# VH-VL binders against q8ixk2r445to577: the designs that were tried, part 39

Target 1, 133 residues: q8ixk2r445to577
Amino acid sequence: FFGMLQNKGLTDYCFDYNPPDENQIVGHQVILYLCHGMGQNQFFEYTSQKEIRYNTHQPEGCIAVEAGMDTLIMHLCEETAPENQKFILQEDGSLFHEQSKKCVQAARKESSDSFVPLLRDCTNSDHQKWFFK

## First folded at step 16 (VH-VL)

Design m18
Fold by OpenDDE, last read:
Structure m18 (fold): chain C 133 residues (1-133), chain A 119 residues (1-119), chain B 112 residues (1-112)
Amino acid sequence: as target 1 above (133 residues)
Amino acid sequence: QVQLVQSGAEVKKPGASVKVSCKASGYTFTDYYMHWVRQAPGQGLEWMGYIKPTSGYTKYHQNFQDRVTMTRDTSISTAYMELSRLRSDDTAVYYCARSKHYGSGFDYWGQGTTVTVSS
Amino acid sequence: DIVMSQSPSSLSASVGDRVTITCKSSQSLLYSSNNKNYLAWYQQKPGKSPKLLIYWASTRESGVPDRFSGSGSGTDFTLTISSLQPEDFATYYCQQYWSFPTFGQGTKLEIK
């Protein structure tokens, strides 16, 4: 699966990554932004290796969750996906992070009008359901 | 064995377009990125862009953004690079080169395609 | 673009010599998460395509003789040929693949 990764509950919002420096793509947080598909900063891929890849860069970026964090941070993909980069996009649309055993939820950033994907306890909320478009 | 076989030499006039092909064999075409790199006579290597064969996603170096088009035909494991509005300084050997999604350099290269642009 | 500064641009040596080529990157190529350097070395002979020699700064590609070695980390890297063989006279390039790839200017290794 590839393309825009859109949230069901937070209508018209997609995974978005636009690093300040294209030569330094690691370490920044993946956010949610209105789905537009422009510039391919919203072009992601879910692979059979259970990675969520950012195809706009080479080497590819892979979304990771760092220890003790609930945010999604861009890392570089590796030959063997590290445990903190493994996700399961389930049939019901839930995006499950294996290591934390939590689900990715569209959430409002505190004290902001912006939105971010965050790890939360898994529920049946549409804010935890995602699909490629 | 992995092979990248490119199309033959091209001679073009300024303003024309050239389309170079790169046929891959010996591996799963869609598992690797295909890059294009050129080398002007007596000069170094210049990266032009890449295509991801699975999705057809492309990224071009800004120096070529408005003139280069990279495509692929997965049914025949072939990548294409088209460069338009050719100039004399586009005279170079053009290479396709394979890379893994996680890096490790360009492990296999095509034999190169000489493109000569002259009046 | 990440700038790769390679030196020397050319050098002459004899069979059996130890040769060292250096490459400096404008920014670190070291990934802290895996402790790998996203740096490769290539050999190119006249009329031929580049050949991958070293990746991850120090890992030899399959089939590459032991006399070739890569070292360095961060921004400073070195390719060493411990004992030059006749077939080693060629042009060598460093390349970063931390981001969109860029190459060093090349080092032409000629017979003295």
Scores: ipSAE 0.920, ipTM 0.959, lowest interface PAE 0.4, mean pLDDT 96
Fold by OpenDDE, fold request of step 19:
Structure m18 (fold): chain C 133 residues (1-133), chain A 119 residues (1-119), chain B 112 residues (1-112)
Amino acid sequence: as target 1 above (133 residues)
Amino acid sequence: QVQLVQSGAEVKKPGASVKVSCKASGYTFTDYYMHWVRQAPGQGLEWMGYIKPTSGYTKYHQNFQDRVTMTRDTSISTAYMELSRLRSDDTAVYYCARSKHYGSGFDYWGQGTTVTVSS
Amino acid sequence: DIVMSQSPSSLSASVGDRVTITCKSSQSLLYSSNNKNYLAWYQQKPGKSPKLLIYWASTRESGVPDRFSGSGSGTDFTLTISSLQPEDFATYYCQQYWSFPTFGQGTKLEIK
C-alpha cells in the first residue's frame, strides 16, 4: 500500500513529514496535516516487512518509536527492520505498533491547533483507523 | 545475472526532447529504485533523480525539475528518462543505476547513452 | 546538497605503489542508530560505466580485489590501493548516499 495515509476519525488529515533540512531527515516527528495529494510530504508506503516508509527521500525513511516515547519519529530504513519500526496495518484499519503493543491514534497536540499521530492503548475509535488514499 | 541495457546514442537539436530507456533483467524490477546520473565530457557524475518502480513515485534534482520526466513500464521492466528543451550543455552520457531502498550505493549501472545536442 | 571534496584531482603512480585517495563530506555521513557511514567508492575506466568498489565506507563489493580498502568515519574517508596493478589506472569517485546522491569531483590515477 502506498500514497496518503489518511485517518478515518480525523477527517481529511494525513501523515505528513517535512523536515527542516532535506539532507537530514532523521530525528524529527511525523505530524498530521490536511491531505493535499501533491505527492511530496505525504507519500508513504506500508510494506510486507511491516514498515511505514517515507518515499520522498533516498535512502527511504522509516517511522520508528523511540524508547519511552509515544511519538512517531523518522529514522532511516535498514536492510532488516528493527523492532521499533514494525507496524501492523490490520483489516479493520487499526495501525498496531508491535513493540509497544499500542495503536496509532490521531490526536491534538497539547496547547496547539495542530495534530499528531500518537501511540495509545488500542480501542475501536475511528481516530485509530487508517487507510491509504 | 543482473543487467541494465540502455537505448542507443541520440543526436538532437537545441530545444528538442530526448527519451532514453533502461531495460532491467536478472532481478525483480520493482524491488529496487532506479536512478539517473549523467556525465558531461571530461566531467564528473551528476545525479538527476529517481523513480520507484512499484508506485511510479519520482523525485528530481532541482536543476532538472522543470525539464525531466521519469517513467517506467513494469510489464517489461523498463525505466525511461525524458529531458526536454535541450541545450548544448545537456551533451553528456546518461546512465541508469539501481539502488536498494536502504542504500549501499549503486551496485549496477547501464552501459550509458550518449546524447549530443548541437546546432 | 551535501558537498563531497575529493583529493587529489589527479596523481601519477607506478605499478606496485601504495595509493591513497581522500574524500571529505560537508556533513557527517554516520548514522548513530546502526553505526554505518553512508559512503561509497567507484572506479571508472574510459568509455565505461562506474563500478562500485566500496560501500558503507569500508565494505568491499563482491569481486573487488582485497588490495582495495576503504576507511574513515563521519566526514573524512580514504580509499587505499595497497599495491597498484596495471588494470587499476582509472578515475575514482567517492559518493555519499546519506541523502540525495552527490559525488566527489573524481581522482584520475595515471601511469607515471
Scores: ipSAE 0.922, ipTM 0.960, lowest interface PAE 0.4, mean pLDDT 96
Fold by ESMFold2, last read:
Structure m18 (fold): chain C 133 residues (1-133), chain A 119 residues (1-119), chain B 112 residues (1-112)
Amino acid sequence: as target 1 above (133 residues)
Amino acid sequence: QVQLVQSGAEVKKPGASVKVSCKASGYTFTDYYMHWVRQAPGQGLEWMGYIKPTSGYTKYHQNFQDRVTMTRDTSISTAYMELSRLRSDDTAVYYCARSKHYGSGFDYWGQGTTVTVSS
Amino acid sequence: DIVMSQSPSSLSASVGDRVTITCKSSQSLLYSSNNKNYLAWYQQKPGKSPKLLIYWASTRESGVPDRFSGSGSGTDFTLTISSLQPEDFATYYCQQYWSFPTFGQGTKLEIK
């Protein structure tokens, strides 16, 4: 699966990654932004290795959640996917982070008018449902 | 058994275009990025851009952005690089080379295609 | 662009000599998460395409003789040929793959 990774509950918002320096794409937070499909910020791939790849850059980025954190941070993909980069995209659209056993939810960024994906306890909320478009 | 076989040498006049092909064999074509790198006579290696075969997504170095087009045909495992509005300083050997999505050195290169641009 | 500076640009040496070629990058190529440096070394003989020698700064590609070794981390890297053979006279390039690739300008290794 590849394309724009869209939230069901937060309508027309997609995963977006816009690093300020294309020579340093790691370590920044993934955000949610209005889906537009332009440029290189909103194209992701879900792989058979359970990765969410940012694949408009070489080397490709892979979304990770560091131990004890709830934010989705860009790492580099590796030959063998590290455990903190493994997500299960379920048939019902839930996006489960295997290591933490939590689900990705669309949330309002603290003290902000913007939105981000965060790990939360898994629920049946449409804000925890994702699909490629 | 992994091979990248490029099209033959070309002689062009300034203002023309050239399209170089790179046919891959011995591996799953869509598992690797394809890069294009050129080398002018007596000069070093210059990266031009890449294509991701699955999506067709391309990234070009800004020096070539307005003149280069990279494409592929996954049904025949072939990548293409087209350079338009040729100038004499585009005279070079053009290589294709592959890399892994997670970043790698270029473990296989095509044999090179000599493009000569002269009046 | 990440700038790769190679030194020397050329050198002359004899069969059996030990030679060292250095490469400096304008930013660190070390990814602390996996402890790997995103740097490769290539050999290119006249009329031939480049051949990968070393990747991850220090890992020898399969089939590359043991006399070739890579070392260094961060911004400073070294290719060493411990005992030159006649077939080693070539041009050598470093290349980063931390971002879109860039190459050093090359080091031409000639027979004395």
Scores: ipSAE 0.752, ipTM 0.908, lowest interface PAE 1.0, mean pLDDT 93
Fold by OpenDDE, last read:
Order: C-alpha cells, then structure tokens, then sequence
Structure m18 (fold): chain C 133 residues (1-133), chain A 119 residues (1-119), chain B 112 residues (1-112)
C-alpha cells in the first residue's frame, strides 16, 4: 500500500512530513495536514515488513516511536526493521504499534489548531482508522 | 547474475530530447530503487534522480527538475530516463544504478550510455 | 546538497605502496540510532562504470580485495590501499547516501 495515508474520523487529513532540511530528515515529528495529493510530503508506504516508509527521501525514512513517547518520529529505514518501527495496519483500518501496544489516533495538538497522530489506547473510534488513498 | 544493460550511444542536436533505457535482469526489479547518474568528459559523477519501480514515484535533482523524466516498465524490468531541451553541457555518459531502500550505496551499474550534444 | 571533498585530487604511487585517500563531508553522515556512517567508496577505470568498493564507511563489498579498507566517522573518512597492485590504478570517488546522493570530485591514482 502506498500514497496518502488518510484518517477516517478526522476527515480529509493525511499523514504529513515536511522537515525543514531535506538533508536532515531524521528526528522530526510526523503531523497531520489536509490531504493535497501532491505526492511529496504526503507519500507514504506500508510494507510487508510492517514499516511505514517515507518515500520522498533516499534512503527511505521510516516512522518510529521512541521510548516513552506517544509521537511518531521519522527515522531512517534499516535492512531489518527495528521493533520501534513496526506497525500493523489491520483490516478494520486501525494502525497498531506493536512495541507499545497502542493505536495511532488522529488528535489535536496541545495548545494548537494543528493535528498530529498520537499513540493512544486502542478503541473503535474512527479517529483511529486509517486508509491509503 | 545481476545485470543492468543500457541502450546505445546517442548523438543529438541542441534542443532535442534523448531517452535512455536500462534493462534489469538477475534480480527482482521492483525490490530496488533505480538511480540515474551522469558523468561529463573528464569530470565527476552527478546524481540526477531516482525512481521507485513499484509505485513509479520519482525524485529529481533540482538541476534537472524541469527537463528530466524517469519512468519504468515493470513488465519488462526496464527503467527509462528522458532528458529534454538538450544543451552542449549535457554531453556525458549516463548511468543507471540500483540501490536498496535503506542505503548501502549503488552496488550495480549499467555500462553507461554516451550522449553527445553538438550542432 | 551535502558537499563531499576529496583529497588529494590526484597522486602518483608505485606498486606495493600504501595509499590513503581522504573524504570530508559538509555534515555528519553518522546515524545515531544505528551508529552507521552513510558513506561509500567507488573505483572507476577509464571507459568503465564505477564499482562499489566500500559501504557503511568500512564494509567491503563482496569480491573486493582485503587490501582495500575504509575508516572514519562523522565527517572525516579515509580509503586505504595497504599494498597497491597494478590493477588498482584508477579514479576513486567517495559518496554520501545520508541524503540525496552526492559524490566527491574524485582522486586519480596514477603510476609513478
């Protein structure tokens, strides 16, 4: 699966990553932004290795969850996917992070009008449902 | 054995377009990125861009953004690079080269395609 | 773009000599999460395609003789040929693949 990764509950919002320096893509937080389909900062891939890859860069970026955090941070993909980069996109649309046992939820950023994907306890909320478009 | 076989030498006039092909064999074409790198006579190596064969996603260096088009035909494991509005300084050997999604360099290269642009 | 600077641009040596080529990057190529340096070395002979020698700064590609070694970390890297052989006279390039790839300007190794 590849393309825009869109949230069901937060209508018209997609995974978005636009680091300030294209030569330093590691370490910044993945956010949610209105889906625009430009095929750049919103082009992601879910692989059989359970990675969510950022294809706009080489080498590819892979979304990771750092210890003790609930945010999604961009790392570099590796030959063998590390545990903190493994996700399961389930048939019901839920995006499950294996290591934390949490689900990715579209949420409003604290003290902001922006939105971000955050790890939360798994529910049946549409804000935890995702699909590629 | 892994092989990247490119199309033959091209001679073009300024303003024309050239399309170079790179046929892959000996491996799963869609498992690797395909890059294009050129080398002007007596000069170094210049990265032009890449294509991801599975999705067709492309990224071009800004120096070529408005003149280069990279495509692929997965049915015949072939990548293409088209460069338009050719100039004399586009005279170079053009290489295709594969890479893994996580890096580790360009492990296999095509034999190169000489493109000469002259009036 | 990340700038790669090689030195020297050219050098002459004899068979059996120890040869060292340096490459400096404009920013660190070290990934803290895996402690790998995203740096490769290539050999190119006249009329031929580049050949990958070293990746991850110090790992030899399959089939590459033991006399070739890579070292360094961060922004400073070195390719060493411990005992130069006749077939080693060529041009060598460093390359970063931390981001969109860039190459050093090359080092031409000639016979003295």
Amino acid sequence: as target 1 above (133 residues)
Amino acid sequence: QVQLVQSGAEVKKPGASVKVSCKASGYTFTDYYMHWVRQAPGQGLEWMGYIKPTSGYTKYHQNFQDRVTMTRDTSISTAYMELSRLRSDDTAVYYCARSKHYGSGFDYWGQGTTVTVSS
Amino acid sequence: DIVMSQSPSSLSASVGDRVTITCKSSQSLLYSSNNKNYLAWYQQKPGKSPKLLIYWASTRESGVPDRFSGSGSGTDFTLTISSLQPEDFATYYCQQYWSFPTFGQGTKLEIK
Scores: ipSAE 0.920, ipTM 0.959, lowest interface PAE 0.4, mean pLDDT 96
Fold by OpenDDE, fold request of step 19:
Structure m18 (fold): chain C 133 residues (1-133), chain A 119 residues (1-119), chain B 112 residues (1-112)
Amino acid sequence: as target 1 above (133 residues)
Amino acid sequence: QVQLVQSGAEVKKPGASVKVSCKASGYTFTDYYMHWVRQAPGQGLEWMGYIKPTSGYTKYHQNFQDRVTMTRDTSISTAYMELSRLRSDDTAVYYCARSKHYGSGFDYWGQGTTVTVSS
Amino acid sequence: DIVMSQSPSSLSASVGDRVTITCKSSQSLLYSSNNKNYLAWYQQKPGKSPKLLIYWASTRESGVPDRFSGSGSGTDFTLTISSLQPEDFATYYCQQYWSFPTFGQGTKLEIK
């Protein structure tokens, strides 16, 4: 699966990553932004290795969850996906992070009008459902 | 064994377009990125861009953004690079090169395609 | 773009010599998460395509003789040929793949 990773509950919002430096893509937070389909900042891939890859860069970026955090941070993909980069995109659309046993939920960023994907307890909320478009 | 076989030499006039092919074999074409790198006579290596064969996603160096088009045909494991509005300084050997999604450099290269642009 | 600067641009040496080529990147190529340097070395002979010698700064590609070695970390890297062989006269390039790839300008190794 590849393309825009869109949230069901937060209509028209997609995974978005736009690092301030294209030569330094690691360490920043993945956000949600209106889906625009321009195939740059919103082009992601879910792989059989349970990675969510950022294809706009080489080497590919892989979304990771750092210890003690509930945010999704961009790392570099590796030959063998580390545990903190493993996600399961379920049939019902839920995006499950294996290591934390949490689900990715579209949420409003604290003290901001922006939105971000955050790890939360798994529910049946549409804000925790995602699909590729 | 892994092989990247490119199309033959091209001679073009300024303003024309050239399309170079790179046929991959010996591995799963869609599992690796295909890059294009050129080398002007007596000069170094210049990265032009890449294509991800599975999705067809492309990224071009800004120096070529408006003139290069990279495509692929997965049914025949072939990547293509088309460069338009050719100039004399586009004269170079053009290489396709494979890379893994996580890096490790360009482990396999095509034999190169010489493109000569002259009036 | 990340700028890769090689030194020297050219050098002459004899068979059996120890040769060192240096490469400096404009920014660190070290990934703290895996402690790997995203740096490769290539060999190119006239009329031939580049050949990967070293990746991750110090790992030899399969089939590469052990007289070739890579070292360094961060921004400073070196390629060393411990005992130059006749077939080693070529042009060598460093490359970063931390981001969109860029190459050093090359080092032409000629026979003395």
Scores: ipSAE 0.920, ipTM 0.959, lowest interface PAE 0.4, mean pLDDT 96

